# VH-VL binders against Proteasome subunit beta type-11 (Psmb11): the designs that were tried, part 1

Scores and structures below are computed, not measured.

Target 1, 253 residues: Proteasome subunit beta type-11 (Psmb11), of Mus musculus (Mouse) (q8bg41)
Amino acid sequence: TTTLAFRFRHGVIAAADTRSSCGSYVACPASRKVIPVHQRLLGTTSGTSADCATWYRVLRRELRLRELREGQLPSVAGTAKLLAAMMSCYRGLDLCVATALCGWDHSGPALFYVYSDGTCLQGDIFSVGSGSPYAYGVLDRGYHYDMTIQEAYTLARCAVAHATHRDAYSGGSVDLFHVRESGWEYVSRSDACVLYRELQKARSLEQELEAKACGIYPEPATPQGARECKELFVEQEEVTPEDCAIIMKTETM
Structure headers, positions and changes below count from the first letter of each chain, unless a header shows other numbers; Kabat numbers aren't used for antibody chains.
F, E and O stand for the ipSAE by ESMFold2-Fast, ESMFold2 and OpenDDE, each averaged over both directions (binder to target, target to binder). V2 = 0.75 x the mean of E and O + 0.25 x the DockQ between their complexes.
[cut] marks letters that were taken out.
Atom coordinates printed by the task and the answers are left out, and those that the model quotes come from them; centres of patches stay.

## First folded at step 1 (VH-VL)

Design fa02 (framework fv_fasinumab)
Fold by ESMFold2-Fast, scan of step 1:
Structure fa02 (fold): chain C 253 residues (1-253), chain A 119 residues (1-119), chain B 107 residues (1-107)
Amino acid sequence: as target 1 above (253 residues)
Amino acid sequence: QVQLVQSGAEVKKPGASVKVSCKVSGYTLTELSIHWVRQAPGKGLEWMGGFDPEDGETIYAQKFQGRVTMTEDTSTDTAYMELTSLRSEDTAVYYCATSYWGDYLFDYWGQGTLVTVSS
Amino acid sequence: DIQMTQSPSSLSASAGDRVTITCRASQGIRNDLGWYQQKPGKAPKRLIYAASSLQSGVPSRFSGSGSGTEFTLTISSLQPEDLASYYCLQHNSYPLTFGQGTKVEIK
């Protein structure tokens, strides 16, 4: 698995490979690892989409209830904190270990990382999964906030393609999504091998990039400058253990 | 990309049943929301039913409730739409359509299956 | 059920013309609306999602606008290949409902 997301001037990019297993025992040729939550919010996964489907179904339902109650959807930050609280309540369950929430709200493009222990971090770049060290090698060289839309698409495709080439547990195609003010769009699905071959033809220094990705740039799980959701938002509705129990009563999981 | 390939045209007698298939490639079936839409000759598009990812259940339009069944075979990545008690007004092209969960809008469509209910 | 009404039911225009198709919902649907193009003998193709977002690969001459109950699809400069029927679809609530369609013919 290789998933990544980054925030830039024109929105948030999310990208992922399509290789997965349907549970531990069956290999599925293609899998969706970027999951729409609502019109202006995407979630990524570090596991199979099936593992995270339950979480996102529960989250989507809760967000709809809050929209009816409050007259508007929660902010991306509020949603990330809600998801973190939900995961924390059920940390004994082996479901969707890590995710990135990619969205657009009143403050503009927003990106949060949420981990199953309740960790919630705001940042500009996140990559998750067994291929993430390889993806970070590419992202660290190419990322800047002011890049153009086409530069962002190219960077995301290259990062995932490199990861699929190097990581035995990533492969297939590259799914690319772009979150704008108007909502998310599915930009493309591209064969990872074709992308990698095109990169090799275009770049004479490709081997140096790969060496850096494998040896010099290990996976940064928590990027410098990231801040916990609690540090950013003092006033907001909190999820309690009782809220978690009520939410789960509508599911037969 | 997602590709949807449907079964071939069918000619049925009134009162018979028809089962149209839609084979999915590019994604696993369980990650997509499959819907069925029909179009009678010279008429507009009519939604019949589909999978609601929020509820995890298939929902049917009231007009077809009791006559339509939509199923999926995950092992072959194939969705099915079975319509029973066929009438002449069921003569139509039947489409499967899908997109990512939470989208509800149809990004990908099958080529269509013409079902003709003979007189 | 939410009823979707399109206007006009058909139109005829020349290449280069600006054409506008309107879709009205019987109740508020926010921006939960898509526009679809169906060329003769073919399956429909999505042009617009979320009322105003252009589908990747669709020419920029197509645009959508509106929210709530009144929506518009605009083709800024009609081309011969745009001969088709156009449909709006609401997905705010089940059952999903299409407009009756607008047939666009080129003179």
Scores: ipSAE 0.006, ipTM 0.468, lowest interface PAE 9.5, mean pLDDT 79

Design fa03 (framework fv_fasinumab; at its last look DockQ between E and O 0.05; V2 from the best seeds 0.00; counts 0 for: pae O 13.3 > 2, placed apart)
Fold by ESMFold2-Fast, scan of step 1:
Structure fa03 (fold): chain C 253 residues (1-253), chain A 120 residues (1-120), chain B 107 residues (1-107)
Amino acid sequence: as target 1 above (253 residues)
Amino acid sequence: QVQLVQSGAEVKKPGASVKVSCKVSGYTLTELSIHWVRQAPGKGLEWMGGFDPEDGETIYAQKFQGRVTMTEDTSTDTAYMELTSLRSEDTAVYYCATVGYSWGPYFDYWGQGTLVTVSS
Amino acid sequence: DIQMTQSPSSLSASAGDRVTITCRASQGIRNDLGWYQQKPGKAPKRLIYAASSLQSGVPSRFSGSGSGTEFTLTISSLQPEDLASYYCLQHNSYPLTFGQGTKVEIK
């Protein structure tokens, strides 16, 4: 698995490979690892898409109820904290261990990482899955907040394609999504091998041009920091043990 | 390879009910959902409804509300579409088609179609 | 409901011709549009998804373009096996709606 997301001037990008895991004698169709939560919010998956879809279905229902009562959708930060609290209530269930929430709210583009132990971090770049070290190699070199939309699409495709080439457990195609103020948009699905080949050709040309400039190397992008969700919230979203019991009963029966 | 195999052709009287099945192989119904589309002879495609994988609910087109029930049996990887109070204008080929469970392009795979003829 | 209008409703062209089919949505649907080919007596087959992405295994002579409300399917060099009806589908919101279809015939 390789999933990634990053926040930039024109929104949030989410991208993922499509390789799925199944039984030895069963066909393995392309896996979808980016899940819409609502019009302006996407989630990524690190486990099976079915497992994570269960959490996102529960989350969608809760967000809809809150919108009906309060007249507006919760912020992305509030939603991330809510998801972390909900996952914490169901400790011991190996449903969805890590996710990135990619959205747009009243404060603009927002990106959060949520882990099943209750961890919630705000950041500008996240990559998850067995291919993530390879994706980070590409992202760290090419990312900057002020990149154009086309530059962002190219960076995301290259990072996932590079990871699929290096990671035995990633592969297939690259799914690319863009969250804007107007909502999320499915940008493309591209064959990872074709993308990697074109990336390799482009890098060869770049190396030739750099050699003719007498070997001056660009400085690598510095990794961006992350902040714990509790440090960012003024108002907290909470799910009580009683609420957890009620939600579990309605969702499992 | 993902395959959708539908039940055979049906001939029904007006007022009867029909239940069409769609067996999924090469994938599981826990990982994708099924929507139903019909086509009257010589006419275009008409969406009837299906399970919305993102909302977790089954959605029906207004025209069929109260007459159609769509279900999925994950234990047998079989989806069903039951249409009641059949009328002559319900004569059509009924197709099942896949929708990705979490996100995905609509209708990647289609069943072969089931002809339902409503005649007196 | 979002209404999808296709034009033309039918066309007749020769092998090698460039064929264009258009689809208009009654409101903005972003790129939540697919194109489907249905050959006589067969189930439909997806050609294009996300308005412009070519389905794996579909010949490169097929292409899609557009966003928002105006969409186009192009066949750059019509082949005899392309005799079929073509449908656009919006999946931006429920209910899902198809265009009325375009029948492509070879002269």
Scores: ipSAE 0.006, ipTM 0.503, lowest interface PAE 10.0, mean pLDDT 79
Fold by OpenDDE, look of step 2:
Structure fa03 (fold): chain C 253 residues (1-253), chain A 120 residues (1-120), chain B 107 residues (1-107)
Amino acid sequence: as target 1 above (253 residues)
Amino acid sequence: QVQLVQSGAEVKKPGASVKVSCKVSGYTLTELSIHWVRQAPGKGLEWMGGFDPEDGETIYAQKFQGRVTMTEDTSTDTAYMELTSLRSEDTAVYYCATVGYSWGPYFDYWGQGTLVTVSS
Amino acid sequence: DIQMTQSPSSLSASAGDRVTITCRASQGIRNDLGWYQQKPGKAPKRLIYAASSLQSGVPSRFSGSGSGTEFTLTISSLQPEDLASYYCLQHNSYPLTFGQGTKVEIK
């Protein structure tokens, strides 16, 4: 799994791969790992799909109840804290759920990391899942708060595409969402392999243009063989609690 | 650890009612979604109903609608299932089951079962 | 209502044998499927959740696979203690529905 979210001048971008764990060679439908929580709130999911979906279902219910009672829109921070508190009550159940909760409230765009142990962190960049280390490598290099919307979309796509290229547990398509002041919107779904190839081509072209501008004619890089996106039907090995710990260490740096 | 302890076996006559209790411990009842499943002797498992955290309401299987009532007493952390107009076909072991905080119907925890015998 | 068709209804196998139980849903249920083991006189115990996730404490000889409408529980090497009835459960939509069950006997 590779999910990411980052805050920038024009809101929050959320993106994720769509590889689902199919125990059989049968093509599994694409998994949705960016989940609407509210009209103004999105959550990404990492962990067992069933567990993640259930937590968000509970969260949506609670938010709706609060909205009905209080007549106010939920804050992103409040929602994150609520989710963290809910999860923290069940620490003994060996749940491993990592989420990036993002939205736009009266304070503007916000992004939180929430983990099943009750951890709740506010930040500008979060990635969760087995592909998160690869995604962070791309995000850390390309992220800046004042990005254009197009730059932000490209960065998110690039980060997930690169992660899916390296992470055996990530793949399929890249879902892209944008949280704006008016609410979240679905931007696009792109094939991860196609996207990766396109991005590589674009990068190569840019390098060639720069080289030309500098008068340096680099020798044509031998096309490293198109590793066939072998649909490695990697049986999603259950993220052992140890695997979750590794993911958390990488996300807090 | 969640534990579910059910009331003892019941013998009822046709037309009577039975109320089975399920006491929860380890977590509060408000943190759990209780479901009820029965099993007739030598038969399979049958879902009767349970609390849906998404809808915030108790959902009943159509087969039991009008005869079954599921209630909760949060003060005692006890869930109840009442079945009315009992028939011989209602002879079964009745289970309460739950999963952690509204995690849906992955029944991780089960009561020990309550045998209800309906006989003339 | 989603119907769950479980097969076979019963099987007899020797210790060490590979056992496979299948469950078919009348409609797509994604991975909203669990597998339960019930030993005689006991409450059911969850073995698999989310179609393929092994419950903590369950031996690795148990595995679940499938998505959509076709699901399989596999016991890679049947042990004497595995004598039980097995049930699939869909929880994709209400009403929740179990398969008919499979009684596993050991020769």
Scores: ipSAE 0.000, ipTM 0.484, lowest interface PAE 13.3, mean pLDDT 84
Fold by ESMFold2, look of step 2:
Structure fa03 (fold): chain C 253 residues (1-253), chain A 120 residues (1-120), chain B 107 residues (1-107)
Amino acid sequence: as target 1 above (253 residues)
Amino acid sequence: QVQLVQSGAEVKKPGASVKVSCKVSGYTLTELSIHWVRQAPGKGLEWMGGFDPEDGETIYAQKFQGRVTMTEDTSTDTAYMELTSLRSEDTAVYYCATVGYSWGPYFDYWGQGTLVTVSS
Amino acid sequence: DIQMTQSPSSLSASAGDRVTITCRASQGIRNDLGWYQQKPGKAPKRLIYAASSLQSGVPSRFSGSGSGTEFTLTISSLQPEDLASYYCLQHNSYPLTFGQGTKVEIK
């Protein structure tokens, strides 16, 4: 699993791979790891699908009740504290979830990390899951707050795609969401293998041009020659019913 | 594969009620946002209502408020739409579909449609 | 309620032609718009989601554009199998609303 989120000048970006860990097997590439919680709020998931679905259903209901009682839209900080409190009530049940809450409220764009032990941290960048060390590597090199929207989308796609290449438990597609002041928007779903190859092609070309300028060429073997993925090219931003069906009926152990 | 299979065509008299079923296979019903859309003969698509996960409630189009009830039976993974006080203008094909507000980007599943004819 | 005004109501074009269908929303809906194709006797099928993103298995001759209040579905090279009615659907706010539809015929 690789999930990430970061806050920047134009809001909050959330991105994740779509690989599902069905029981002891990695079987389905099309799981959903970025989940709408409210019109202006998204959550990511890194725990089991059942754990995350339960928490998000309860969270949505509680946020609605608070809106009715208080007449205010939910804040990102308040939602994060609520989720942390809910999770802390179940510590003895061996339930494990980690999430990044992404939103835009009266204080502007905001991003919080919440873990099932009650941890609740505000920050500008979070990545969670087995692929997160690889995602952090890319994010740390490329992140700055004043990125353009296109730069932010490219950074997020690059970070998840690199993680899917190196982490056996990440893969499938890259889901990309953007939270603006008006609410969350689904930006794209791109095949991770295709995206990774395109990014490596661009890097290899840059290295080749640099080497020609200095009289040095890239290594004879290229990463493209290795089979990183069995899939043929798939069009960007697609959700297949077949992939969804497998994910939807399977839970991790 | 996710499939939405609806009950068969029905013929009703004015003033009666109809209950159309939509059985979900290949996915958990409660994680889908099932909505109902109808299409009168020769006319366009009309949204009737559906589940709103953000609100935690089923929401109905105002035109049908008071005449329509949408329910789910999780033990059989079946959604239902019941329309009462039928009129001739209710003759249409009724679809169950995943066109909900929160789930639109991820799901595009439609039932085969159920023709409801109101005559006599 | 958000009104979706779709134009044209019908069109007839030759195979290979570029055709354009537009939808106007009565107020801003961001990119919360889908384009649906319905062939005679069949349930609708989504072609485009999020205003511009192509659904899996849909030919690349279909494309969507627009944001806010103005949206366009384009078929770059019309094919005989594209004979259908086309609908936009906004899902920014309840009630969900469809455009009135565009019937596309091949000359």
Scores: ipSAE 0.006, ipTM 0.473, lowest interface PAE 12.0, mean pLDDT 78
ESMFold2 (binder alone), look of step 2: mean pLDDT 89; pTM 0.922

Design fa04 (framework fv_fasinumab)
Fold by ESMFold2-Fast, scan of step 1:
Structure fa04 (fold): chain C 253 residues (1-253), chain A 120 residues (1-120), chain B 107 residues (1-107)
Amino acid sequence: as target 1 above (253 residues)
Amino acid sequence: QVQLVQSGAEVKKPGASVKVSCKVSGYTLTELSIHWVRQAPGKGLEWMGGFDPEDGETIYAQKFQGRVTMTEDTSTDTAYMELTSLRSEDTAVYYCATDRYLWGTAFDIWGQGTLVTVSS
Amino acid sequence: DIQMTQSPSSLSASAGDRVTITCRASQGIRNDLGWYQQKPGKAPKRLIYAASSLQSGVPSRFSGSGSGTEFTLTISSLQPEDLASYYCLQHNSYPLTFGQGTKVEIK
């Protein structure tokens, strides 16, 4: 798996490979690793798609209830904190492990990383999955906040395609999404091998070697520049064991 | 490659039921979202219903709700669309369709179609 | 339900001509729109997805544009094999809805 997301002047980009895993003799259809949560919020997946889809379904229901109570959807930050708390409350060995929430709210484009242990980090760039060291190599070299939309699309496609070429557990196509103020858009699905071949024609070998060197990261590492969710809010909502029980009862309905 | 192969043409009397099958090959049915679209002779395409993977439920167009049932047999990788209380205006070619890669919200793969004729 | 209105209902053009078909949604659908070609007696074939992305294997003379409520399918140089009916489809929300279709004929 290789998923990535980054925040820039014109929104949030999310991109992912489509390789899935199942029995060795059984054909595995392409996997959808970027899932809409609502009109201005996308989530990525790093665990099994089915497990992550279940958590996003529960999250979506909770967000709808909060919208009815408060007259508006929670902020991206509030949603990330809620998801982190939910995953932490119901932690299990085989749950969806890590995700990035990509959205647009009253404060503009927002990007958060959420891990199943309750970790919640705000940042400008996140990549998750077995291919992420390779994707980070490309992202770190090419990213800047003031990128044009086309530069952002190219960077995202390059990063995922490069990662799929290097990582045995990534492959297939590259799904590209863009979250704008008007909502999320599905930009394209492109064959990763075709993209990688085109990139090799366009880019120098020296640039690829630099990207690969930069992509070597310690295991496990917190993304550079990321900030803890708890450090970003003065007034915070708590998710209690009672809240978790209410969410489970709502899901059972 | 993924293929959708549908059952053969049917001729039914008004009031009867018809059950059209759609056999999936090259993929596992459980990984696909199958939708059904019909087209009356000389007319346009009309969506009847399909599986919504976001909600985990099958959704039917209001026009057909109560008369249509869409089911799946995962052991044979076959999807079914059953339409009851047939009327002459139900004469149409019925297609199953899916999105091989995009999780069922667009249709890049189509069955060959099944002509259902309702006449007395 | 979101209503999809296509214009024109039919057109006749000569080989080599530029052909434009328009599709209008009754409410905003972002870029959740596909274009489909249906030749006589055959199942539809997707030409465009996400309003402007060309389906693999489709000739480059086909292109799509638009967002929100106004969408256009363009055939830059009409070929005899393009004789077909063309449909737009919105998949922004259920129920999925097709335009009424545009029949393209060669003079």
Scores: ipSAE 0.006, ipTM 0.473, lowest interface PAE 9.5, mean pLDDT 79

Design fa05 (framework fv_fasinumab)
Fold by ESMFold2-Fast, scan of step 1:
Structure fa05 (fold): chain C 253 residues (1-253), chain A 121 residues (1-121), chain B 107 residues (1-107)
Amino acid sequence: as target 1 above (253 residues)
Amino acid sequence: QVQLVQSGAEVKKPGASVKVSCKVSGYTLTELSIHWVRQAPGKGLEWMGGFDPEDGETIYAQKFQGRVTMTEDTSTDTAYMELTSLRSEDTAVYYCATGPYDFYSGYFDYWGQGTLVTVSS
Amino acid sequence: DIQMTQSPSSLSASAGDRVTITCRASQGIRNDLGWYQQKPGKAPKRLIYAASSLQSGVPSRFSGSGSGTEFTLTISSLQPEDLASYYCLQHNSYPLTFGQGTKVEIK
């Protein structure tokens, strides 16, 4: 699995490979690793598909209730904090369930990382999955906030394609999404082999990136410079164990 | 943009089966939930069933349970609806339409052009 | 099953008129309701989702309102191109159910 997301002047990009976990000698269908949550919010998936689907279903219900009550969608930051609290309240979760929330709210493009232990981080770049060290190698060297839309698309495709080439557990195609003020857009699904051929024409640049990444493999997937959600925002409302019970009750409505 | 293109009209005898296809373009089938809706001549719209990606299950309306099967081929981005033991009252235009992917997309934002199935003795 | 009842079953109005179609659910469906337009010989087209949100590309003369069990679709200034049947759909629970439809005729 390789998923990535980054925020830039024109929005938030989300991209992922399509390789699914499957038994030996059987055909594995293409996996969907970027899930729309609402018109201006996407989530990436990591861990089991069943667990991720459950969290996003419950999250959608709660966000819709809050929109009905308040007359507007919660902020991306508020949504990330809500998801983190929800995940920590439920039992039966895999330890490896991780997601990135990619959205646009009143403050503009926003990106958060959420992990099943309640971790919630704001950042400009996140990559998750077994291929993430390889994707980070490409992203960290190519990324800048003021990049053009086409530069962003190329960077995202290159980073995922590079990761699929290096990581045995990533492969297939590259799904590319763009979150703008107007909403999310599914930009493309591109074959990794086609992208690899294109990368061969720029091989000197790709080989330079690979050489510089050699020997600097990070074990943890948490990016440098990320900030805790609680450190970024002073909020009056907090999610408590009692709030978790209320959220869970919405499942029966 | 998303486009759903269905197979052509069919004429079947009572007791036969029909399999209607719905090819997705401008998006991938894995990113969509496909539902099937029919409309008998001069009548209203009737939901038959569809795939719920959040639960990972295909749900059929009780009326069609045991006679309908909805399948998908992700390699060709094509969805199928097969209806067996056809009766004259199954004469209708059959539509494929997109189901929800999120709360804000809602149901049926894109529709196929329809496939007329005529059941005649 | 949730029953969706539309009223009126048909109506005739002149260009420029304000037209209102009502849809009632047999039980609470929150805002899980869409409105669909079907022109003669064509596939349906979504006008409204989430009870009140206008579908992209749909003229602003169309609007939806309501929550719970009572919903309305309003056409503020009827145009000749609006000759069609209109359907509401609840998606609060399976099975999905449509209203019986409202045929709008232009005088």
Scores: ipSAE 0.000, ipTM 0.431, lowest interface PAE 11.2, mean pLDDT 79

Design fa06 (framework fv_fasinumab)
Fold by ESMFold2-Fast, scan of step 1:
Structure fa06 (fold): chain C 253 residues (1-253), chain A 121 residues (1-121), chain B 107 residues (1-107)
Amino acid sequence: as target 1 above (253 residues)
Amino acid sequence: QVQLVQSGAEVKKPGASVKVSCKVSGYTLTELSIHWVRQAPGKGLEWMGGFDPEDGETIYAQKFQGRVTMTEDTSTDTAYMELTSLRSEDTAVYYCATEGIYWSSGYMDVWGQGTLVTVSS
Amino acid sequence: DIQMTQSPSSLSASAGDRVTITCRASQGIRNDLGWYQQKPGKAPKRLIYAASSLQSGVPSRFSGSGSGTEFTLTISSLQPEDLASYYCLQHNSYPLTFGQGTKVEIK
């Protein structure tokens, strides 16, 4: 699995490989690793797709109810804190372990990493999965906030394609999504091998970049620009003990 | 971005069955709720059935229960609606429409072009 | 089943007129209501979701209001391209039900 997301001047990009997690002895169909939550919010998957889909189903219901009560969708930060709190209520159930939330709200493009222990980090770049060290190598070289839309698409495709070439557990195609103020858009699905071959042709003309790209990718530390969710906002979406009881009743019956 | 492309017009005799297809492109069928709606000539829209994401089951309108079956082939991203024991009153344009699961309806609330099914002679 | 009653069944108005279409549910549906436009020979297109939220790309002259059982679609300044049938749809409970439709004609 290789998933990545980054925020930039024109929105948030999310991209992922399509390699299935089924057994090694049978042919597997392509898998989707980026899941829409609402019209201005996407979530990535890094654990089991079924577990993440369950969490996103519960999250969608809660966000719908909140929009009906408040007349507007919660902020991306509020949603990330809500998801983190929901996951922490179910600590030890081995549900979806890590996700990135990619959205647009009143403050513009927003990106958060959420982990099942209640961790919630705001950042500019996140990559998750077995291919993430390889994707980070490409992202670190090419990312800047002011990049154009086409530059962002190219960077995301290159990072995932490179990771699929290096990581045995990533492969297939590259799914690319773009979240704008108008909402999310499924930009493309591109064959990773074709994409990698095109990159090889381009690199033959730029040998000095090739020398910088090849080598050992260090273990990623905290993603670039990441900050704790509680450090960013005074008011948080809180999950009350009553809320935890309700979702436990619904999900663990 | 999402497109729904339906199969072509059909002419059937009373008592026959018809199976209309709806090909999804630009997105994955498994992440969409597909609904089927029909419209008799000069009449309004009538919901026939669709996927209930809360329950995870396909629900049919009572009027069509026992005559309609809605299926999906995820390998080809194609949804199907089969209506049996056709009557002249079943002459209508049949639409597939996608309701994104909850919020994706903002983008996924797109409709197929419609399939005219004529039941005569 | 929830019954959706639209009024009027048809109307004729001049370009620039304010047009109002009403939809009534037989029981409370909160704001689980959408409005759809269908032009002759075409598939329906969603204009409004959640009773009052304007679909992206839809002109601002369209607006929706209401909650519970009474809902209204308003076209603030009717244009020739608005010649169409308009339908409300409740999605509060299954089966989903449409109103019978309102045909809007330009004088």
Scores: ipSAE 0.000, ipTM 0.423, lowest interface PAE 11.8, mean pLDDT 78

